# VHH binders against Aminopyrimidine aminohydrolase (tenA), part 19

Target 1, 224 residues: Aminopyrimidine aminohydrolase (tenA), of Halalkalibacterium halodurans (q9k9g8)
Amino acid sequence: MSFAASLYEKAQPIWEAGYNHPFVQGIGDGSLEKSKFQFFMKQDYLYLIDYARLFALGTLKGNDLQTMSTFSKLLHATLNVEMDLHRAYAKRLGISAEELEAIEPAATTLAYTSYMLNVAQRGSLLDLIAAVLPCTWSYYEIGVKLKGIPGASDHPFYGEWIKLYASDEFKELADWLIQMLDEEAKGLSSKEKAKLETIFLTTSRLENEFWDMAYNERMWNYNG
Below, E stands for the ipSAE of ESMFold2; O stands for the ipSAE of OpenDDE; V2 stands for 0.75 times the mean of E and O plus 0.25 times the DockQ between their complexes.

## First folded at step 12 (VHH)

Design z99 (from z74 with D99G G101A W105Y S107E E108T Y112S; framework vhh_7z1x_3; at its last fold request DockQ between E and O 0.70; V2 from the best seeds 0.00; counts 0 for: pae E 5.2 > 2)
Fold by ESMFold2, look of step 12:
Structure z99 (fold): chain B 224 residues (1-224), chain A 123 residues (1-123)
Amino acid sequence: as target 1 above (224 residues)
Amino acid sequence: QVQLVETGGGLVQPGGSLRLSCTASGFKFSSYSMNWVRQAPGKGLEWLSGISSSGSKISYADSVKGRFTISRDNAKNTLYLQMNSLQPDDTAVYFCARGFAYRGYYETYFDSWGQGTQVTVSS
């Protein structure tokens, strides 16, 4: 069994809880209230900015020119393609550019992005990959599962989201990160692998907290 | 180790057709976008076409749209380029290239290349 496959197996209770979360199920069956998806899209905008920073760190920490070049291209695509698509999608959902510029991070958003950036800045390329892989891999898994629901891909608001994360582009990114994890983890001790597992499971849990934050439209416990 | 081997080049008359093949080994072919690139005599490299890992997304350079068709067979680890209505300006060495595309075919990076196959369009 590859190391990535072992992490996948251990994460299954967490990822299954995420798939079964009312937010995710509501995307699939079309029942999710639009305001909850709008909240999600606003926080995801802030998430994407820090996600791009992770790819910048991947470029810095890459172990060869091919790896550095790939992360550089991912950084460019995130800043100049994905964020434009996100803004266009937000506009179709009724979120203005002014609203996107004024977004404050929710506590959960800040915790999630700060954790990943802290791990990536202090650690190795493998630490970065372990931190970011669960959101990439689980989004693809969710996209594929939701695409299998009759009519889900045709939904006027959520169908495009489903098709995006079931796409070849997301699969290719996930597969590339999995390959890097398995190649670079060869020969690591059980203790070293346990550290990467802790990171992987932690961001898997933070993903579920992000679904829950969006479903409850929760900014901060003490200022509403 | 990664290998990409192009075949199917040759001499053809103007207006003719050729089909190029690229056989891949040493990696999981179905996990990667694939591309065709050419280099005409005395010219730089020209990207022609790309195809996503499942084949669901395809793009072409303006210079070959409508004349060339890219396809792949993931069961056979093979990439294809059907070239129709060939002109003398299509004379070049044609390369198969493995790429990575995050969000769109225009942002590809080519990390592995074949040896190339010569296509000559002449009367």
Scores: ipSAE 0.236, ipTM 0.661, lowest interface PAE 4.5, mean pLDDT 90
Fold by OpenDDE, fold request of step 14:
Structure z99 (fold): chain B 224 residues (1-224), chain A 123 residues (1-123)
Amino acid sequence: as target 1 above (224 residues)
Amino acid sequence: QVQLVETGGGLVQPGGSLRLSCTASGFKFSSYSMNWVRQAPGKGLEWLSGISSSGSKISYADSVKGRFTISRDNAKNTLYLQMNSLQPDDTAVYFCARGFAYRGYYETYFDSWGQGTQVTVSS
C-alpha cells in the first residue's frame, strides 16, 4: 500500500463525516439555504487567497524545476484565473466583488489557512502537500458523488460548484499531489510519515470544520 | 522517465489530412491532460488543442477549430490529433505536451513533450 493510500484509508471516517455533513448534503439535494452557501463562498474566497500563497510556497519548496514550475503554474492560475471565476460565481450568487474584498475571515477559515501556511512554511514540500491534498482530493470525491445525484449538477446555484469539484482538473491535481507524496515518502522514516499523517488528518478535520462553519454561518465560536 | 513520442507526420498536399499519434510512457497517462502544440519555422510555440485526463473536456485554438480533432485512448496511453483540411501554414513540427487542464485553460500548462513530428503541407 502506498503512503497516500494509507493516509486515505485513515482519513475515511473524517471524509465520510464531511460528505454526510448537512452542508454538503444540502448542496447535493438542493436544500441548502442560499445564505449558507454564500457564507461559504465568501470564506472560500479568503481561503483561495491563502491557497495561492501555498502554491507559491510550493514553488519555493520544490526540489526540481519541474515541481517548481508546476506550483508556479498553479499559483498563476489561481491568482489570474480562479479568483476571477470565483468572483463571477459569487456575483451570480448575489455577492459583489466589493463584498468579497471586505470579508473578514471566520475563526475556522483563519485556523485552517493559517495552519496550512504554518506547516508549509516551517516544513518541507511534503508537509505542504500533505496539508493541501485533503482539500483537492476530498472535494473531488465529494463532487463526483454529488454529481451522481440526479439533478444535483443542474441546480442553479450549486450545480456549478458540483461540476467544478468533480472536474478532471481537480482529479488531475489530486493525482499529481498523490504521486508526489508517494514518490517522496518512500525514503521517509516512520516519524516523518507520522508527521505527514498528522497534517493530512488535521486538514481533513479542518475541512469538516469549514463545512460546519458555513452551515452555521459562524464567524466566531465565542461571541461575547 | 516521462516519454512522449509523436508519429504520423509527413508531407501532404493542401486540403489533405493527417492523423498524428503520441505514445506516452513513464507516467500514468490517464491522470494527465494532454495537448497538441506546434512550432513553425521561425515562429514560437503555438497551442492547438487540449484534452483532459478523462477526455471530458476538450478545447481548440481558433486556428485549428473545425479542422483538427483531439482524442485519447488511455488504455493505449496514446493521444491523437486528426488534422483535416491542412493548409501550408499548418507546416510545423507538432508536439504532444503533457500538462494540467485548469478550467478549460490548456495553453499555459505544459511540463513535458516529445521530439515532435514534422508536418509539411505543400503542393
Scores: ipSAE 0.626, ipTM 0.826, lowest interface PAE 0.8, mean pLDDT 93
ESMFold2 (binder alone), look of step 12: mean pLDDT 84; pTM 0.858
OpenDDE, look of step 12: ipSAE 0.474; ipTM 0.763
ESMFold2, fold request of step 14: ipSAE 0.148, 0.088, 0.174; ipTM 0.613, 0.584, 0.633
ESMFold2 (binder alone), fold request of step 14: mean pLDDT 84, 83, 84; pTM 0.858, 0.855, 0.857
OpenDDE, fold request of step 14: ipSAE 0.606, 0.608; ipTM 0.819, 0.820

## First folded at step 13 (VHH; framework vhh_7z1x_3)

Design z104 (from z98 with Y105S L106T E107Y; at its last look DockQ between E and O 0.86; V2 from the best seeds 0.00; counts 0 for: pae E 6.6 > 2)
Fold by OpenDDE, look of step 13:
Structure z104 (fold): chain B 224 residues (1-224), chain A 123 residues (1-123)
Amino acid sequence: as target 1 above (224 residues)
Amino acid sequence: QVQLVETGGGLVQPGGSLRLSCTASGFKFSSYSMNWVRQAPGKGLEWLSYISSSGSKISYADSVKGRFTISRDNAKNTLYLQMNSLQPDDTAVYFCARGFAYRGSTYTYFDSWGQGTQVTVSS
């Protein structure tokens, strides 16, 4: 069993909880309130900004030119393509560009992205990969599962989202990260692998927190 | 080590057809999008066609649309390019290129090439 596969197995209880979350299920059956999805999209905008920064760190920490180049391309794609697509999608959902630029991070968003940036900066390339892999990998699986629900991908608000995450492009990114993790994890000590596992499971849990944040439209428990 | 080996090139008359193959090794072929590109004498590289990892997404350059068909067999680690209605201006070295597309086909990146196969269209 590959290292990534072992992490996948260990994360299944978390990922299953995520898939079964009312937010995700509501996307699948179309019952999710639009305002909750809008909340998600707004916070995800902020998430993507920091996500791009992680790719920049990937370039910095790459062990070879090819790896560096790939992360650079991912960085470019995120900043110059994905962000635009997100803005366009948000607009169709009634969220203006001005509103997106004015968004403040929720506690969960801040915690999630800060955690990833922290472990990426302090750690190795593998730490970075372990941190970002759950959002890529799990979202693809969620997308595929939801796409399999009749009518789900045709939903006027959520269909595009489902199709996006179920896309081959998303799969390919996940697969690339998995490959990188498996290849580079060869020869690691049990202690080092345990660290990566902790990171992987932590961001997996943070994904669930993100779902819950969106579902409850929760900015902060205490506003001030 | 990533290896891509193009085959199937040759001399063909205008209006003729060729089928190129690209055999991949050294990586998980089914996890990568693939492309065909060509380089004509004295010209730069020209992108021709893209196919996603599963084959569900395909695109073509305008120059070959309607004439060329890209396909893949992931079980055989092989990429194909069926070229019909070949014209002299299709003469070039054809390369298969491993790609990486992220959230759309607007940006396709290549990171590996084969040695290429020569296609010559002449009467």
Scores: ipSAE 0.556, ipTM 0.796, lowest interface PAE 1.0, mean pLDDT 93
Fold by ESMFold2, look of step 13:
Structure z104 (fold): chain B 224 residues (1-224), chain A 123 residues (1-123)
Amino acid sequence: as target 1 above (224 residues)
Amino acid sequence: QVQLVETGGGLVQPGGSLRLSCTASGFKFSSYSMNWVRQAPGKGLEWLSYISSSGSKISYADSVKGRFTISRDNAKNTLYLQMNSLQPDDTAVYFCARGFAYRGSTYTYFDSWGQGTQVTVSS
């Protein structure tokens, strides 16, 4: 069993809970209230900015020119293609570009992005990959599962989300990160692998907190 | 060591057909999108066709649409270009290129290229 496959197996209870979360199920069956998806889109915009920063760090920490080049291309695509698509999608949902520029991170968003950036900045390329891989891989898994629901991809609002994450392009990104994880993990001790596992499971849990934050439209727990 | 090796080029009469092959090694072929690109004498590079990693998404440049067919066999690590109705303007060196297509765009990022195979269409 590869190292990535072992992480996948250990994460299954967490990822299954995410798939079964009312937010995710509501995207699939079309029942999710529009305001919850709008909240998600605003917070996801902030998430994507820091996701791009992780690709910048991947470029810095890459172990060869080809790896550095791939992360550089992912950084460019995130900032200049994906962010434009996200703004267009948000506009269709009634969220202006001005609103996106002014949003404040919810506590969960801040915790999630700060955790990933701290791990990536302090650690190795492999720590970065372990931090970022669960959101990429689990989103692909969710996208594929939801695409299998008849009519889900045709929803006027949620269908675009499903098609994005079930796409070959997104699978290619997930596969590349998985391959990098397995290659970079060769020769690591069991203690080093356990630390990477902690990172991987922690961001997997933060994904579930992100679903829950969006479903409850929660900025901060201490504010009513 | 990523390697892409094109074969199947040659001399053909106008209206003829050729099938190009590109054999890949040194990477997991099924995880990458693939492309065909050509360079005619004295001209720049011209993108021709794209195929996604599973083969489920395909696109063509207008100049070859309807005449060329891209395909892949992930079990054999091989990319193909079937070229029909060839004309003198199709004379070029043809390259396969490993790429990464990003969400919602036809733009493909190439990170590895073959050395090319010559196709000459002449009466």
Scores: ipSAE 0.063, ipTM 0.553, lowest interface PAE 6.6, mean pLDDT 89
ESMFold2 (binder alone), look of step 13: mean pLDDT 83; pTM 0.834

Design z105 (from z98 with Y105T L106T E107L S112Y; at its last look DockQ between E and O 0.63; V2 from the best seeds 0.00; counts 0 for: pae E 8.3 > 2)
Fold by OpenDDE, look of step 13:
Structure z105 (fold): chain B 224 residues (1-224), chain A 123 residues (1-123)
Amino acid sequence: as target 1 above (224 residues)
Amino acid sequence: QVQLVETGGGLVQPGGSLRLSCTASGFKFSSYSMNWVRQAPGKGLEWLSYISSSGSKISYADSVKGRFTISRDNAKNTLYLQMNSLQPDDTAVYFCARGFAYRGTTLTYFDYWGQGTQVTVSS
């Protein structure tokens, strides 16, 4: 069993909980309130900004030119294409560009992205990959599962989201990261692997927190 | 080590057909999008066609649309390009290139290339 596979296995209880979350299920059956999804899209915009920063760190942490180049490309794609797509999608959902630019991070968003950036900056390329892999991998699986629900991908608001995450492009990214993780994890000690596992499971849990945040439209428990 | 090897090139008359193959090794072929690119004498690289990892998404350059067909067999680690109605201006070295398409974007990046196969269309 590859290292990534072992992490996947250990994360299944978390990922299953995520898939079964009312937010995700509501996307699948179309019952999710639009305002909750809008909340998600707004916070996800902030998430993507920091996500791009992680790719920049990937370039920095890369052990070879090809790896560095790939992360650079991912960075470029995120900043110069994906962000625009996100804005366009948000607009279709009634979220203006001005709203996106003015949005403040929720506690969960801040915690999630800060955690990833922290472990990526302090750690190795593997730490970065371990942190990022759950959101790419689990989202693809969620997308595929939801796409399998009759009518789900045809939903006027959520269908596009489902199709996006179920796409081959998402799979390819996940697979690339998995490959990188497995390659780089060869020869690691048990202690080092345990660290990566902790990171992987932590961001997996944070994904669930993100679902819950969106479902509850929760910014902060206490507003100052 | 990543390797891509193109085959199937040759000399063909205008209006003729060729089928190019690209055999991949050294990586999980089914995890990557693939592309065909060509370079004509004295010209730059021209992207021709893209196919996603599963083959569910395909695109073509306008210059070859309707004439060329990209396909893949992941079980055989092979990429194909069926070229019909070939014209002299299709003369070029044809390359298969491993690609990376990200998050549904239209951006396609290439990281590995084969050595190419020569296609010559001449009467």
Scores: ipSAE 0.466, ipTM 0.760, lowest interface PAE 1.2, mean pLDDT 93
Fold by ESMFold2, look of step 13:
Structure z105 (fold): chain B 224 residues (1-224), chain A 123 residues (1-123)
Amino acid sequence: as target 1 above (224 residues)
Amino acid sequence: QVQLVETGGGLVQPGGSLRLSCTASGFKFSSYSMNWVRQAPGKGLEWLSYISSSGSKISYADSVKGRFTISRDNAKNTLYLQMNSLQPDDTAVYFCARGFAYRGTTLTYFDYWGQGTQVTVSS
């Protein structure tokens, strides 16, 4: 069993809870209230900005020029392609570019992105990969599962989300990160692997907190 | 150990056809996008074509569009390039390369390459 496969197995209770969360189920069956998806899209815009920063850190921390080049190209694609797609999709949902630029992070968004950036900044390339892989990998799995629901991919608002995360391109990103995790984990001690497991499971749990934040449209519990 | 082995090169007359094959081993072929790249004598590398992991997305360089066809057989771990209407300026070493593309971008990145196969087009 590869290291990534062992992480996948250990994360299954967490990822299954995410798939079964009312937010995710509501995307699939079309019942999710539009306001909850709008809240999600606004917070996801902030997440995506910091996601791009993770690829910048991957460029810095890459172990050879080929890896550095790959992360640099992912950074470019995120900033110049994915964010344009996100803005276009948000506009279709009634969210203006001005609204996107004015968003403040919810407590959960801040905790999630700050955790990933702290882990990636202080740690190795492998710590970065362990932090980012659950959202990439679990989103692909969710996308594929939801695509299997009749009519889900054709929904006026949620179909585009489903198709994006079920795409070959997104699968290829997840698979590349998985392979890099397994290659870089060769020769690691049990203690080193346990640290990576903690990171992987923590961002998996934060993903579920993100679903719950969006479903409840929760900014902060105690706002000064 | 990732290994890519090209076959099918050779000498052909102008207007002729060749089919190149690239056999992959040491990785899950069906999880990766694949590319063809060539290098003419004394020139730099030229990207020719891309195919996504499932084969659902394909793109070509303008120089070969309409004449070359990329395909893959994931059950046989093999990538193909059908080359028709070959001209002398198609003379080059042809490489297959492993990569992936991100979210509709034309940016394709290659981490592993084959040894190449020579294609020579002359009378």
Scores: ipSAE 0.012, ipTM 0.388, lowest interface PAE 8.3, mean pLDDT 89
ESMFold2 (binder alone), look of step 13: mean pLDDT 84; pTM 0.841

Design z106 (from z99 with Y105S E107Y; at its last look DockQ between E and O 0.76; V2 from the best seeds 0.00; counts 0 for: pae E 5.2 > 2)
Fold by ESMFold2, look of step 13:
Structure z106 (fold): chain B 224 residues (1-224), chain A 123 residues (1-123)
Amino acid sequence: as target 1 above (224 residues)
Amino acid sequence: QVQLVETGGGLVQPGGSLRLSCTASGFKFSSYSMNWVRQAPGKGLEWLSGISSSGSKISYADSVKGRFTISRDNAKNTLYLQMNSLQPDDTAVYFCARGFAYRGSYYTYFDSWGQGTQVTVSS
């Protein structure tokens, strides 16, 4: 069993809870209220900005020119392709570019992105990969599962989300991260692997907090 | 360990056809997008076509659209390029290249290359 496969197994209770969350199920069966998905899209826009920063850190921390080049291309694609696609998709949902540029992070969004950036900045390339892999890998699995629901991919709003995360391109990114994790984990002690496991499980839990935040349209609990 | 081996090149007359094959080993072929790239004498590298890991998304350069067809067989770890209506300007060394696309853009990098196979179109 590879190290990534062992992490996958340990994360299953968390990822299954995420798949079963009303937000995710509502995307699949079409029942999710549009306002909850709009809230998600706004917070996800902010998430993508910090996600791009993780790829910049991956470029810096890469262990050879090929790895650095891959992270550089991922950074470019996130900033200049994914962000444009996200804006276009948001517009179809009734969210203006002005609204996207004005959003403030919810508490959960801030916690999630700050955790990943802290881990990546302070740690190794492998810490960065462990932090980012759950959102990539679990989203692919969710996308594939939801794509299997009749009519889900044809939904006028949610179908595009499902197709994005079930795509070959997203699978290829997940597979690349998995292969790098397994290669870089060779020779690590049990203590070093336990640290990576903690990171992997923590971002897996933060993903579920993100679903819950979006479902409840929750910015901050203090109502400021 | 990663190995890409092109075959099927050769000499053809203008208007002729060739089918190139690229056999992959040392990696999980079905996890990667694959590409064909060529280098004509005295010219730089020219990307021709790409195909996603499952084969569900395909892209072509304008220079070969309608004449070339990319395909893959993941069970045989093999990438193909069917080249029809070949002209002297198609004379080049043809390489298969491993890459991947992110976010559906088909922006790829090529981290592994074959040795190339020579295609010569001459009467």
Scores: ipSAE 0.178, ipTM 0.628, lowest interface PAE 5.2, mean pLDDT 90
Fold by OpenDDE, look of step 13:
Structure z106 (fold): chain B 224 residues (1-224), chain A 123 residues (1-123)
Amino acid sequence: as target 1 above (224 residues)
Amino acid sequence: QVQLVETGGGLVQPGGSLRLSCTASGFKFSSYSMNWVRQAPGKGLEWLSGISSSGSKISYADSVKGRFTISRDNAKNTLYLQMNSLQPDDTAVYFCARGFAYRGSYYTYFDSWGQGTQVTVSS
């Protein structure tokens, strides 16, 4: 069993809980309130900004030119393509560009992205990969599962989202990260692997928090 | 080590057909999008076609659309390009290139190339 596979197995209870979350299920059956999805999209915009920063760190942490180049490409794609697509999608959902730029991070968003940036900055390339892999890998699986629901991908609001995450392109990114993780983890000690596991499971849990945040449209528990 | 080896090139008359193959090794072929690119004498690289990891998404350049067909066999780690209705302007070295597509075919990067196979279309 590869290292990534072992992490996958350990994360299954978390990922299953995520898939079964009312937010995700609501996307699948179309019952999710639009305002909740809008909340998600707004916070996800902020998430993506820091996500891009992680790719920049990937370039910095890369051990070879190929790896560095790949992260650079991901960085470019995120900043110069994905952000535009996100804005366009948001607009179709009634969220203006101005509104997106004015969004403040929810506590969960802040916690999630800050955690990833922290472990990436302080740690190795593998720490970075372990941190970002759950949001790529689990979202693909969610996308594929939801796409399998009749009519789900044709939903006027949620269909595009489902198709995006279920796409081969998204899978390919996940697979690349998995491959990187597996290749580099071969020489790691048990202690080092345990660290990566902790990171992987932590961001997995944070994904669930993100779903819950969106579903409850929760900015902060205390707004004093 | 990533390796891509193109085969199937050769001399063909105008209107003829060729089938190119690209055999991949040293990586998980089924996890990557693949592309065909060519370079004609004195010209730059031209992207021709791309196919996603599963084969479910395919794209073509306008210059070859309707004439070329890209396909792949992941079990054989092989990429194919069926070229029909070949014209002299199709004369070039043809390369297979491993792709890294992100959120669609509109932004595809290449990170590995083969040595290329020569295709010459002449009467």
Scores: ipSAE 0.395, ipTM 0.727, lowest interface PAE 1.5, mean pLDDT 93
ESMFold2 (binder alone), look of step 13: mean pLDDT 84; pTM 0.855

Design z107 (from z98 with Y105D L106T E107W T108V; at its last look DockQ between E and O 0.82; V2 from the best seeds 0.00; counts 0 for: pae E 7.6 > 2)
Fold by OpenDDE, look of step 13:
Structure z107 (fold): chain B 224 residues (1-224), chain A 123 residues (1-123)
Amino acid sequence: as target 1 above (224 residues)
Amino acid sequence: QVQLVETGGGLVQPGGSLRLSCTASGFKFSSYSMNWVRQAPGKGLEWLSYISSSGSKISYADSVKGRFTISRDNAKNTLYLQMNSLQPDDTAVYFCARGFAYRGDTWVYFDSWGQGTQVTVSS
């Protein structure tokens, strides 16, 4: 069993909980309130900004030119294409560009992205990969599962989202990260692997918190 | 180590057809999008076609659209390019290139290619 596979296995209870979350299920059956999805899209916009920063760190942490180049491409793609697509999608959902630019991070969003940036900055390339891989990998699986639900991908609001994450492109990204993780993890000590596992499971849990945040449209428990 | 080996090139008359193959090794072929690109003498690299990892998404450059067909067999780790109605300006070295696409054909990158196979279209 590969290292990534072992992490996947350990994360299954978390990922299953995520998939079964009312937010995700609501996307699948179309019952999710639009306002909740809008909340998600707004916070995800902020998430993507920091997500791009992680790719920049990937370039910095890369051990060879090819790896560095790949992360650079991902960085470029995220900043110059994905963000535009996100804004376009948001607009179709009734969220203006001005509104997106005015968005403040919810507690969960801040915690999630700060955690990833922290472990990536302080750690190795593997730490970064371990942190990012759950969102990429789990979103693809969620997309594929939801796409399998009759009519789900045809939903006027949620269908595009499902198709996006179920796409070959997302699979390819996940697979690349998995491959990188497996290759770079060869020869690591048990202690080092345990650290990566902790990171992987932590961001997996934070994904669930993100679903829950969106479902409850929760910014902060206390507004000061 | 990533290896790509292109075959099937040769000399063909205008209007003729060729089928190129690219055999991949050293990586999980089914996890990567693939591309065909070519380089004519004295010219830069030209992208021709893209196919996603599963083959569900395909795109072509305008220069070859309607004439070339990209396909893949993941079980055989092989990429194909059927080239019909070949023209003299199709003369080039053809490369298969391992791709990485973040979202569809909006942007496609490639990071590895083989030695190429020569295609010459001449009467």
Scores: ipSAE 0.142, ipTM 0.608, lowest interface PAE 2.6, mean pLDDT 91
Fold by ESMFold2, look of step 13:
Structure z107 (fold): chain B 224 residues (1-224), chain A 123 residues (1-123)
Amino acid sequence: as target 1 above (224 residues)
Amino acid sequence: QVQLVETGGGLVQPGGSLRLSCTASGFKFSSYSMNWVRQAPGKGLEWLSYISSSGSKISYADSVKGRFTISRDNAKNTLYLQMNSLQPDDTAVYFCARGFAYRGDTWVYFDSWGQGTQVTVSS
């Protein structure tokens, strides 16, 4: 069993809970209230900014020019392609560019992005990959599962989300990160692998907190 | 570790057909988009066609649209290019190239190339 495959298996209870979350199920069957998806899109915009920073760190930490080049291209694609798509999609949902620029992070968004950035800045390239891979991989898994629901891909609001994450392009990104994880993990001690597992499982749990935050439209428990 | 090997090139008369194959090894072929690219004598590289990792998305350059057909067989780790109605201007070295695209079709990068196979179209 590859290291990535072992992480995948250990994460299954967490990822199953995410797939079964009312937010995700509501995307699939079309029942999710629009306001909850709008809340998600606003917080996800902030997430994408820090996601781009992870790819900048990947460029810095890459061990060869090809790896550095790939992360540089991912950084560019996130900032200049994915965020444009996100803005266009948000506009169709009734969220203006001005609203997106004014968003404050919810507590969960801040915790998630701050954890990933801290791990990536303090650690190795492999720590960075372990932190970001659950988001990428589980979104692909969810996209594929929801695409299998008849009519889901044709929904006027949620169909586009499903198609984006079930796409071959997103699969290719996830597979690239998986291949890098497995190659770079060769020769690591059990202790080093346990550290990566902790990171991987932690961001998997934070992903579920993100679904729950969006479903409850939760900014902060205490608004100081 | 990554290896791409093109075969099927050769000499063909104008109007003829050839089928190129590209056999992949050293990576999970089904995880990557693939491309065909050619280089005519004295000219730069010309992108010809793209196929996504599952084969669900296909694109062609205007110069070959309607005459060339890209396909893949993920079980055999093989990429194909069927070339019909060949003309002297199609004379080139043809390469298969492994691509990488993120979040849609707007950006494609070629990170690995085959050795190429010569296609010559002459009377």
Scores: ipSAE 0.013, ipTM 0.508, lowest interface PAE 7.6, mean pLDDT 89
ESMFold2 (binder alone), look of step 13: mean pLDDT 83; pTM 0.845

